# Designs tried in a protein design chat: VH-VL binders against Small ribosomal subunit protein mS42. Part 12

Target 1, 220 residues: Small ribosomal subunit protein mS42, of Schizosaccharomyces pombe (o74379)
Amino acid sequence: MSFQQRFARALDVGYKNFLSKDAVRNIFAYDNHLRGLVQKECKIHQTPYRVPSDLMVQSASDPARANLFNYSSQLVNHDFFFSGLISPERPSADADLGAINLKPGIDASFGSFGELKSQMVDVGNSVFGDGWLWLVYSPEKSLFSLLCTYNASNAFLWGTGFPKFRTNAIVPLLCVNLWQYAYLDDYGLNGKKMYITKWWDMINWTVVNNRFQATRIESL
Below, E stands for the ipSAE of ESMFold2; O stands for the ipSAE of OpenDDE; V2 stands for 0.75 times the mean of E and O plus 0.25 times the DockQ between their complexes.

## First folded at step 5 (VH-VL)

Design n12 (from l1 with heavy chain V99G S102D S103I S104L W105T Y106G R107Y G108R A109P I112Y; framework fv_lacutamab; at its last look DockQ between E and O 0.11; V2 from the best seeds 0.00; counts 0 for: pae E 10.0 > 2, placed apart)
Fold by OpenDDE, look of step 6:
Structure n12 (fold): chain C 220 residues (1-220), chain A 123 residues (1-123), chain B 107 residues (1-107)
Amino acid sequence: as target 1 above (220 residues)
Amino acid sequence: QIQLVQSGSELKKPGASVKVSCKASGYTFTSYAMQWVRQAPGQGLEWIGWINTNTGNPKYAEDFKGRFVFSLDTSVSTAYLQISSLKAEDTAVYFCARGGYDILTGYRPFDYWGQGTTVTVSS
Amino acid sequence: DIQMTQSPSFLSASVGDRVTITCKASQSISTYVAWYQQKPGQPPKLLIYWASTRESGVPDRFSGSGSGTDYTLTISSLQAEDVAVYYCQQYYSTPLTFGGGTKVEIK
């Protein structure tokens, strides 16, 4: 099932024990709004409409196209966030098998997956304002780390897969949306910590593992 | 919509040269490597190599070094495969295919293909 | 070079049958495996990558599994439109290599 199909399905059923269908619908509405804004900006700048990831790359480092970048970047972040989740129906994805390649590095970097979870929950909860919390990998250092970005900024600016960017110092593996609209519906103003805690259980580690393994291919 | 459109069929004599083009659209051309694969009549797939569309750095399989040359025209999002000193055994369908890292799904091996270009070498 | 030994070369089955194609690598390739479907006169189509991740738009009846050197493509219920040649591929290291292919036909 594609991300879009899963997201569409989530509109009807939500993510069990994580996001209600109403919360998902709210996020979806915002996503559609952003898409409209992207289209508008494309017209303004006489840029052909493309997928958000391409538009993000093309508009990066251009102050005149800051809006296009922000809108497209946020869409990419949304997609990255949700594509990293298990399906709404929770088909038995073997999370343990999926994380097999990550385990040594996670243990070395954080001590354990449990410790990683604890840190992501604490760090995420401590973030003031809207943003994103990322788990990233450094191929050079062979270490995992946490990165927080604010507003629509993302970890891809420093990651691989963007030839126009100077560095591939880090590779984003997963992220959690820390924008208030992402958790207010179900968790309230003081529910960020619980939101992140529940998010952890929804992570598709197979996807994360695939992203991690991709780092090796780039070195071929 | 992502598309790779290749140039038309070629009929060549042994010793001649051919240049196949692959025009990409619907995505950022320089963000993905371009792969080249050939398929002889009734045979399987054979990897020729790839080219980094950002740096222009090619990588060839050992059997294809020398006579096979990758090139780019990024201004028109087009990759080229040139084969020199054509031989009868070069008769095949040649495919270009997108490959590389996708920020959302990770590595995307050969997720989009050209329609293929038939190169026939006969005396 | 990593060799991909694909079997069987030919497979004939009935509609609704479970079909299994195997690919064995000459060395461990850590799930760096893709599966392709090629119909006559068409380019290959990506079905599975990372050994078990299904490409968008690919029917659920297609699944991939495996680890180490042994990988499998499974069609849970063969359909008439599935008649094609299937290829495995490793992208663990260059040169990238394909299996020999499996021709799947309907009885």
Scores: ipSAE 0.030, ipTM 0.665, lowest interface PAE 3.2, mean pLDDT 89
Fold by ESMFold2, look of step 6:
Structure n12 (fold): chain C 220 residues (1-220), chain A 123 residues (1-123), chain B 107 residues (1-107)
Amino acid sequence: as target 1 above (220 residues)
Amino acid sequence: QIQLVQSGSELKKPGASVKVSCKASGYTFTSYAMQWVRQAPGQGLEWIGWINTNTGNPKYAEDFKGRFVFSLDTSVSTAYLQISSLKAEDTAVYFCARGGYDILTGYRPFDYWGQGTTVTVSS
Amino acid sequence: DIQMTQSPSFLSASVGDRVTITCKASQSISTYVAWYQQKPGQPPKLLIYWASTRESGVPDRFSGSGSGTDYTLTISSLQAEDVAVYYCQQYYSTPLTFGGGTKVEIK
């Protein structure tokens, strides 16, 4: 399925108490624009078109293809963000099961889910400019932590020079889009804190837990 | 052409060990986890677990922890299932299957399967 | 653990019939459902994934549908070569689990 087909319900009705359908449609219109830019960059650099995650990896260490990285990374970040949200069709009690499994690690790292929420809201609201806030896991330290990335930067390649050859990198589990286009329509320029607060209630903790468990037993 | 080719059938006595191999070809071995599935005679499919082919880290379903051990030889794109202290209840066809986890989209379906290895345990 | 309850366990139908196999998950699995066909002496073969996406090379008569906890495999016009056991599988969360299977036979 295409990215837009996977989120057709969200495009139709939005995310109740979080993002209106018009806001969702505007984000997806920008996503579609970025896909056009990726195709253009692939032609410029004679890079065969592939899915955005492949293009992101291929271009990550190549300054000549910085635009390809930025556009493909943003597409990857969009997918990660929306895939981590509770479905607009039906809220899932499954989120509680994921949170239960994560609780020991979250408590050890932040004190509680309440403390994690407080930190994500405060840190996210303190980001000046556009970017992303991530919940990440360090296998080496066995700890969760927060990471801010600016612009189109991402946590998937953070701390790695070469995919799959370094095992001490962080692993992203969750992100929130802090670019103005994500919250401006529904929350205004001064509503960033409220946007992050409402986003928190939409986290699918089962997805986050699946991502966490995969870092211990699956290929990245 | 993607293929998973398993080692031949085994006849064993209770208490013995068996090592089943699964050789992959036609794709990048370390990009997909290797799944192991059991099917007792006339019964359904039972997930044993998987192994991360890049890191070598296994995960086992709860009922299979202990006697069941996954391993790899990435130089020949081969995964192994070793079962020690065999019991009559271990009599089954054992399949390897390609699967994995994409951090962007989640778990993957099992799109390619080995032909199966029959392990028969009888006194 | 997510249990997959598959029904019926056995189905007998005539060539050309529409057959329907259902699978119910013990919790919502967000369309992370695969369907496999297993003929005697063969490994399972992937038919459908993400609840409704047909794998390449699978005939059009096979289709999948469903959402949440309720999923269905439909064979629109049963053929002689469709005699097999069919399994659903959830791959939403570990442990990855299969339904009990549905044996489909020709009358």
Scores: ipSAE 0.005, ipTM 0.560, lowest interface PAE 10.0, mean pLDDT 86
Fold by ESMFold2-Fast, scan of step 5:
Structure n12 (fold): chain C 220 residues (1-220), chain A 123 residues (1-123), chain B 107 residues (1-107)
Amino acid sequence: as target 1 above (220 residues)
Amino acid sequence: QIQLVQSGSELKKPGASVKVSCKASGYTFTSYAMQWVRQAPGQGLEWIGWINTNTGNPKYAEDFKGRFVFSLDTSVSTAYLQISSLKAEDTAVYFCARGGYDILTGYRPFDYWGQGTTVTVSS
Amino acid sequence: DIQMTQSPSFLSASVGDRVTITCKASQSISTYVAWYQQKPGQPPKLLIYWASTRESGVPDRFSGSGSGTDYTLTISSLQAEDVAVYYCQQYYSTPLTFGGGTKVEIK
């Protein structure tokens, strides 16, 4: 199922009180442009076309395929961002399960969800230029933390050797897109703080909780 | 297009051995564990075990330890299940399936399956 | 081992009916539950994982719910193509275990 098919409703109506229909359409147009660039890079480098997450992993350690990495990484970042949002039709049936297994860890790492929100808004608002803000988990430290990555960089491959049958030394759970194309039209140049504040209300905590639970499976 | 393609059906005598293959395509082979599942005629699904496709380390359910052995040929993105000293009760369809870490969801259970390999053990 | 008990083992319903299948774990499995659909002669197909997350491409008439030890798969409006055996699975701990299956037929 394509990216556009999976998020067809968001493309159709936007996310009320968060991203206008036009903003979503602009992000999806850019996503499509990047997919065209990925296809071109795959042809140039004789790399079989695969889903973006696989191309990102395969190209990550090859400097000759840096463009393929950047384009596929950005596509994965888009998907991770939208996959972490509540359906535009709200409420999602998933919303009621919420952050059930996350809460003790969030409380231990940040003090409360309110404090996590405050830190994400402030840290994200301070990002200079374009990038992504991540909530990540370290299984070895049993600690949640925030991570900023810039341009098309991501938290999936942070500090790991690849390919690897293991989550990264940190495991990304949630991200917000802090590129200007994501917030400029709806929020303006000075609007990152309000954008992140409204994004918070759209987080699908069931998805975040499930990503966290997945960190246990690799240790079985 | 993600696919798992298994080898063809086998008819064996008790005491023989069989080696079932499962060839993966359309994804990075070493990013997901390969799961093995058995289904006896008219019965439900039974987990045999999994193999870590990056390290080659297998994990088996207790009932399948000893005679069942997982192996890999990463150069051709293929996993194998070998069953030694076949018994009549090993008659079943054997499935491979992909399941493990997924970047977007953190984990996927068995999201793609092979078509199954029928192994019949009869005297 | 964690035992997964499915009920009913068989059900017959009409097109358009709401169908529910229940799965009970012998201990709490914290939503590490998947549901699969298997049609005759075919491999199983993933429908639901993390108890309530619908797999991409699966019709929205399929939904999952539950917590702790009790989980349910619901088909809100049964279609002819839904005739199959349905299995729950826990992936909370090894060995991974499946329910005994529920055969769904049309009256």
Scores: ipSAE 0.505, ipTM 0.784, lowest interface PAE 2.1, mean pLDDT 88
ESMFold2 (binder alone), look of step 6: mean pLDDT 92; pTM 0.940

Design n2 (framework fv_ebrasodebart)
Fold by ESMFold2-Fast, scan of step 5:
Structure n2 (fold): chain C 220 residues (1-220), chain A 124 residues (1-124), chain B 108 residues (1-108)
Amino acid sequence: as target 1 above (220 residues)
Amino acid sequence: QIQLVQSGAEVKKPGASVKVSCKASGYTFTSYGISWVRQAPGQGLEWMGWISAYNGNTNYAQKLQGRVTMTTDTSTSTAYMELRSLRSDDTAVYYCARGPRYYDYVWGSYFDYWGQGTLVTVSS
Amino acid sequence: QAVLTQPPSVSVSPGQTASITCSGDKLGDKYAYWYQQKPGQSPVLVMYQDSKRPSGIPERFSASNSGNTATLTISGTQAMDEADYYCQAWDSSTAHVVFGGGTKLTVL
């Protein structure tokens, strides 16, 4: 299913108490604009159009294709961000079930979910300029931690999903979009702290737990 | 195998409304959008808009915004296009066409199967 | 924003190569599509994503798209190729589908 088809309900109603339908529409318009830029870069560099994650990986080590990397990476980041939110269609559909399974690890790494929330709000609010805040997991260290990436950078190339690029084995589990276009419409230029606070209530912990469990699943 | 079958020709007076249907078969209706394209006699193709059969979301050509409404009935795999406040320059063959598959996706902007067309004549 | 310009007509003799152009600002940055329409019939997709041919379309159809100009090429043109040809692009910035004005191909 396409990105916009999977999140079509959000275009109609937004995310209650978090992002208005107009804000969602503006973010999706930007997503669509980035796809046009990816198309352009693929033609310039004679690169066959592929899904954004493939283009991101293929262009990551080629400075001549820096624009293709930036645009495709941002598209991957958008998908990861929206996929981690509870559905506006079914806001009560077991979104917190995964929190039960994550609790021991979160407690060990941050002290509590409440302390994780406080750290994410504070760290995210302190980001200067545009970027992304990630909750990541290190299987080697059995540790959850926070990672900031800037502009269109991502946590995937640092994680086990892209082993040829990793310097530390981390797995991204969750992210929040800290670009101005994500929060300007509903929160204003100085509203980042409130935006992150409201975003916390929209986290689908079952999705986060599924991502976490995937790090432990045997290869078939 | 894949077919789009449209309703029959219509003759309308200026100021009236017309509603054209397009019945799809041979594929999963909800996996694709339906676009509407018209062609005035002796003229080229003019895109009117698109509707998602997945969720009913629409995107209309700016020239027709406020006069056109597109809908779908997934139980019958049928798309509809209603044009209101008809003028003589709305006289055209109206086509439905499958596509795009992806909502506002860069690859989803072409039409691989077309209906047979519906002639709408607006005359006084 | 985007306007696609095609010549109104092109004439070739049977067996010759027909070339139909479609011009637009930075068209080479977008994917171009081509449709064939015979009198009294619905349009038929003949080329998609600049240079790809749908199943059932003869190998003698080819296309390119670079700079400001997309070109549909029909080698060994046959009488059955006589039709109107329309180019199409999608402007992702405006989310609009744009058609060229059409070219009448005559095979004399």
Scores: ipSAE 0.005, ipTM 0.463, lowest interface PAE 14.8, mean pLDDT 83

Design n3 (framework fv_ebrasodebart)
Fold by ESMFold2-Fast, scan of step 5:
Structure n3 (fold): chain C 220 residues (1-220), chain A 123 residues (1-123), chain B 108 residues (1-108)
Amino acid sequence: as target 1 above (220 residues)
Amino acid sequence: QIQLVQSGAEVKKPGASVKVSCKASGYTFTSYGISWVRQAPGQGLEWMGWISAYNGNTNYAQKLQGRVTMTTDTSTSTAYMELRSLRSDDTAVYYCARGPRYFDWLSGYFDYWGQGTLVTVSS
Amino acid sequence: QAVLTQPPSVSVSPGQTASITCSGDKLGDKYAYWYQQKPGQSPVLVMYQDSKRPSGIPERFSASNSGNTATLTISGTQAMDEADYYCQAWDSSTAHVVFGGGTKLTVL
């Protein structure tokens, strides 16, 4: 199913107390614009048109297709961001229950969920320019950590979905979009701290928990 | 522990509809999704689609688009798959399987499966 | 649109190593998953994310995924391992799940 189809409800009503309907519509318009740019780059490089995740992987090792990589990577990042949010159609269950398998590891890595929130707000607010903030897990180290990527860069090629690109894999679990187009309309140029704070309340911890369990496959 | 229990075998005539149920237990139903996979006699596995138990969002295989509907009832922790306009080549064992709450490329696999429901379509 | 190709059957003697392949265009750039299905039973996840083993699956099971081919390896194969094995991957072109055609493992 397309990006628009999977997030049709968000496009229709926005995310109450986080992203207005207009902000969501503008982000989706930009997403659609990027898809047009991807098609253009595919024609230029005689690359078969595919879904963004496949194009991202295909172009990652080819400097001549840097634009194709950047556009497709950004589309993948959009999907990961929206997939981690509570659906507007259904409010989240108890947040503690949603994060049940994450809590011991988060407590060990950051001290508490409150401390993780504080660190994400502070780290994200300190990002200069455009980028993404990620919560990642290292199975090798049994450690959760924060990772910043800039522009359209991502955490996926660090050995999560494509471990061949890195030997000491990390798994992205969650990200927040720190490009100006994500927060400018609702929060203003100096509003990153408030934007990230409001984003925290919209995190779908069940999704984050499921992504973490994918690194382990253990029974509930 | 974690179980998916499906409804019993069905015999249908061509053109009819069938609705198979899948009752989940042993985990928080709304924290996951359910995929449906069918297997014709002597054939391999064919993915039919996925539904989120959290928000009811669906993703259907293109071959079945327009004939299949997946739903959930969170009050009974039950998923349903309805297939319409049945043909003889729809004769298969239909499985439900636990998948991700949100359908994404990192978590698109199935860790627990129901026992299967045989649907026979004959004139 | 994507196709995963498996051999229809593989035969080994008890105690020998069985290798079941799954081929697809650039499959090594994606995660591969493996399921075991015994006659009259539901599939069981035996390997996930290329090479990881779920709790309860014997250490005899291992897997790899590189280039265009994913391989499920069963060392010291036992009679109880006789089953159909299916590989599975994510099809980026349709954003859907795709299964291989299945391989019948016979332990002679």
Scores: ipSAE 0.000, ipTM 0.448, lowest interface PAE 15.8, mean pLDDT 83

Design n9 (framework fv_iratumumab)
Fold by ESMFold2-Fast, scan of step 5:
Structure n9 (fold): chain C 220 residues (1-220), chain A 122 residues (1-122), chain B 107 residues (1-107)
Amino acid sequence: as target 1 above (220 residues)
Amino acid sequence: QVQLQQWGAGLLKPSETLSLTCAVYGGSFSGYYWSWIRQPPGKGLEWIGDIYHSGSTNYNPSLKSRVTISVDTSKNQFSLKLNSVTAADTAVYYCARGPRYYDFWSGYFDYWGQGSLVTVSS
Amino acid sequence: DIQMTQSPTSLSASVGDRVTITCRASQGISSWLTWYQQKPEKAPKSLIYAASSLQSGVPSRFSGSGSGTDFTLTISSLQPEDFATYYCQQYNSYPLTFGQGTRLEIK
């Protein structure tokens, strides 16, 4: 199912109290532009067109394919961002059940969900230029932490994948898009703090918990 | 103090185009949705459509084929055009301020224009 | 489209009475409902937003309650200036829809 098809409702109506229909449409227009750029780069480098996540991983360490990496990484980041949000219609009570399972770990790492929110707002607001803020988990340390990546960079490259890549591995659980195209229209140039505050209310903690539980299953 | 002032044609014949303009004074034009709402004589309210400061529009599906809403940001104005009018389009037409999408808790249609009576008769 | 139905269509009450007007949505709208007051030959005036939040400058005798599909507007002690038609409106989804209105006549 295509990116647009999976998030068609958001494209149609936006996210009340978070992102206008215009802001969502602007992000989706950019996403479509990036898909065209990926196709162009695939032809230049004689790389078969694949799903963005595969292209991102394949190009990650190749300076000759830096553009392919940047475009495909940004597409992966878009998907991860939107997949972590509740539906544009107010979600059922079930959407908050994941928070219960995450609470012990969040409390141990940040003190509380309220303190995590405050730290995400503060850290995200302090990002200079364009980037992404991530909530990540370290299975080795059994700790949740925050990670900033800049431009099109991502947290997936340090994931728990295969055992060979587990040294200092982290697993991304949640991200927020801190590029100006995501918040400028609705929040203004100085509006990152309010944007992140409103984004917090849209987090699908069941999705976050499912991502977290997957790390625990692999560890066992 | 925010004020909406509207003007446009009052008497139309069937098949003509209705045209109304609303000007915003005393407050910010940008960042808000701006709506048109109508009320036939002695009847209830019907939402026609809205426009965001960027020019993006939403229309009531029942009127979508006949309605165009536009903005002139330089003048803090937005306008309604309704094509192919019939007697059923006879109503008082209002412009009104909608919310900022991310702070709709501040209220809906908190300021209204004075209303424009449009009569469609042969 | 979400259909909004008000009850009663009209009512008469005396100054000092407690009055309730109800509004029912054809599907769940959470708390995304506004109440309006409209006096003859005037534009509507916003009274209550988000189902229960009092609009600035509106007298405290007005209150709203409800969530999901069933909503109520209450006037705790009617005043002569409260003669008007009252409308509910949902803003959960497009198109925005209004109730048919309730005419309040003060005896």
Scores: ipSAE 0.000, ipTM 0.462, lowest interface PAE 13.5, mean pLDDT 85

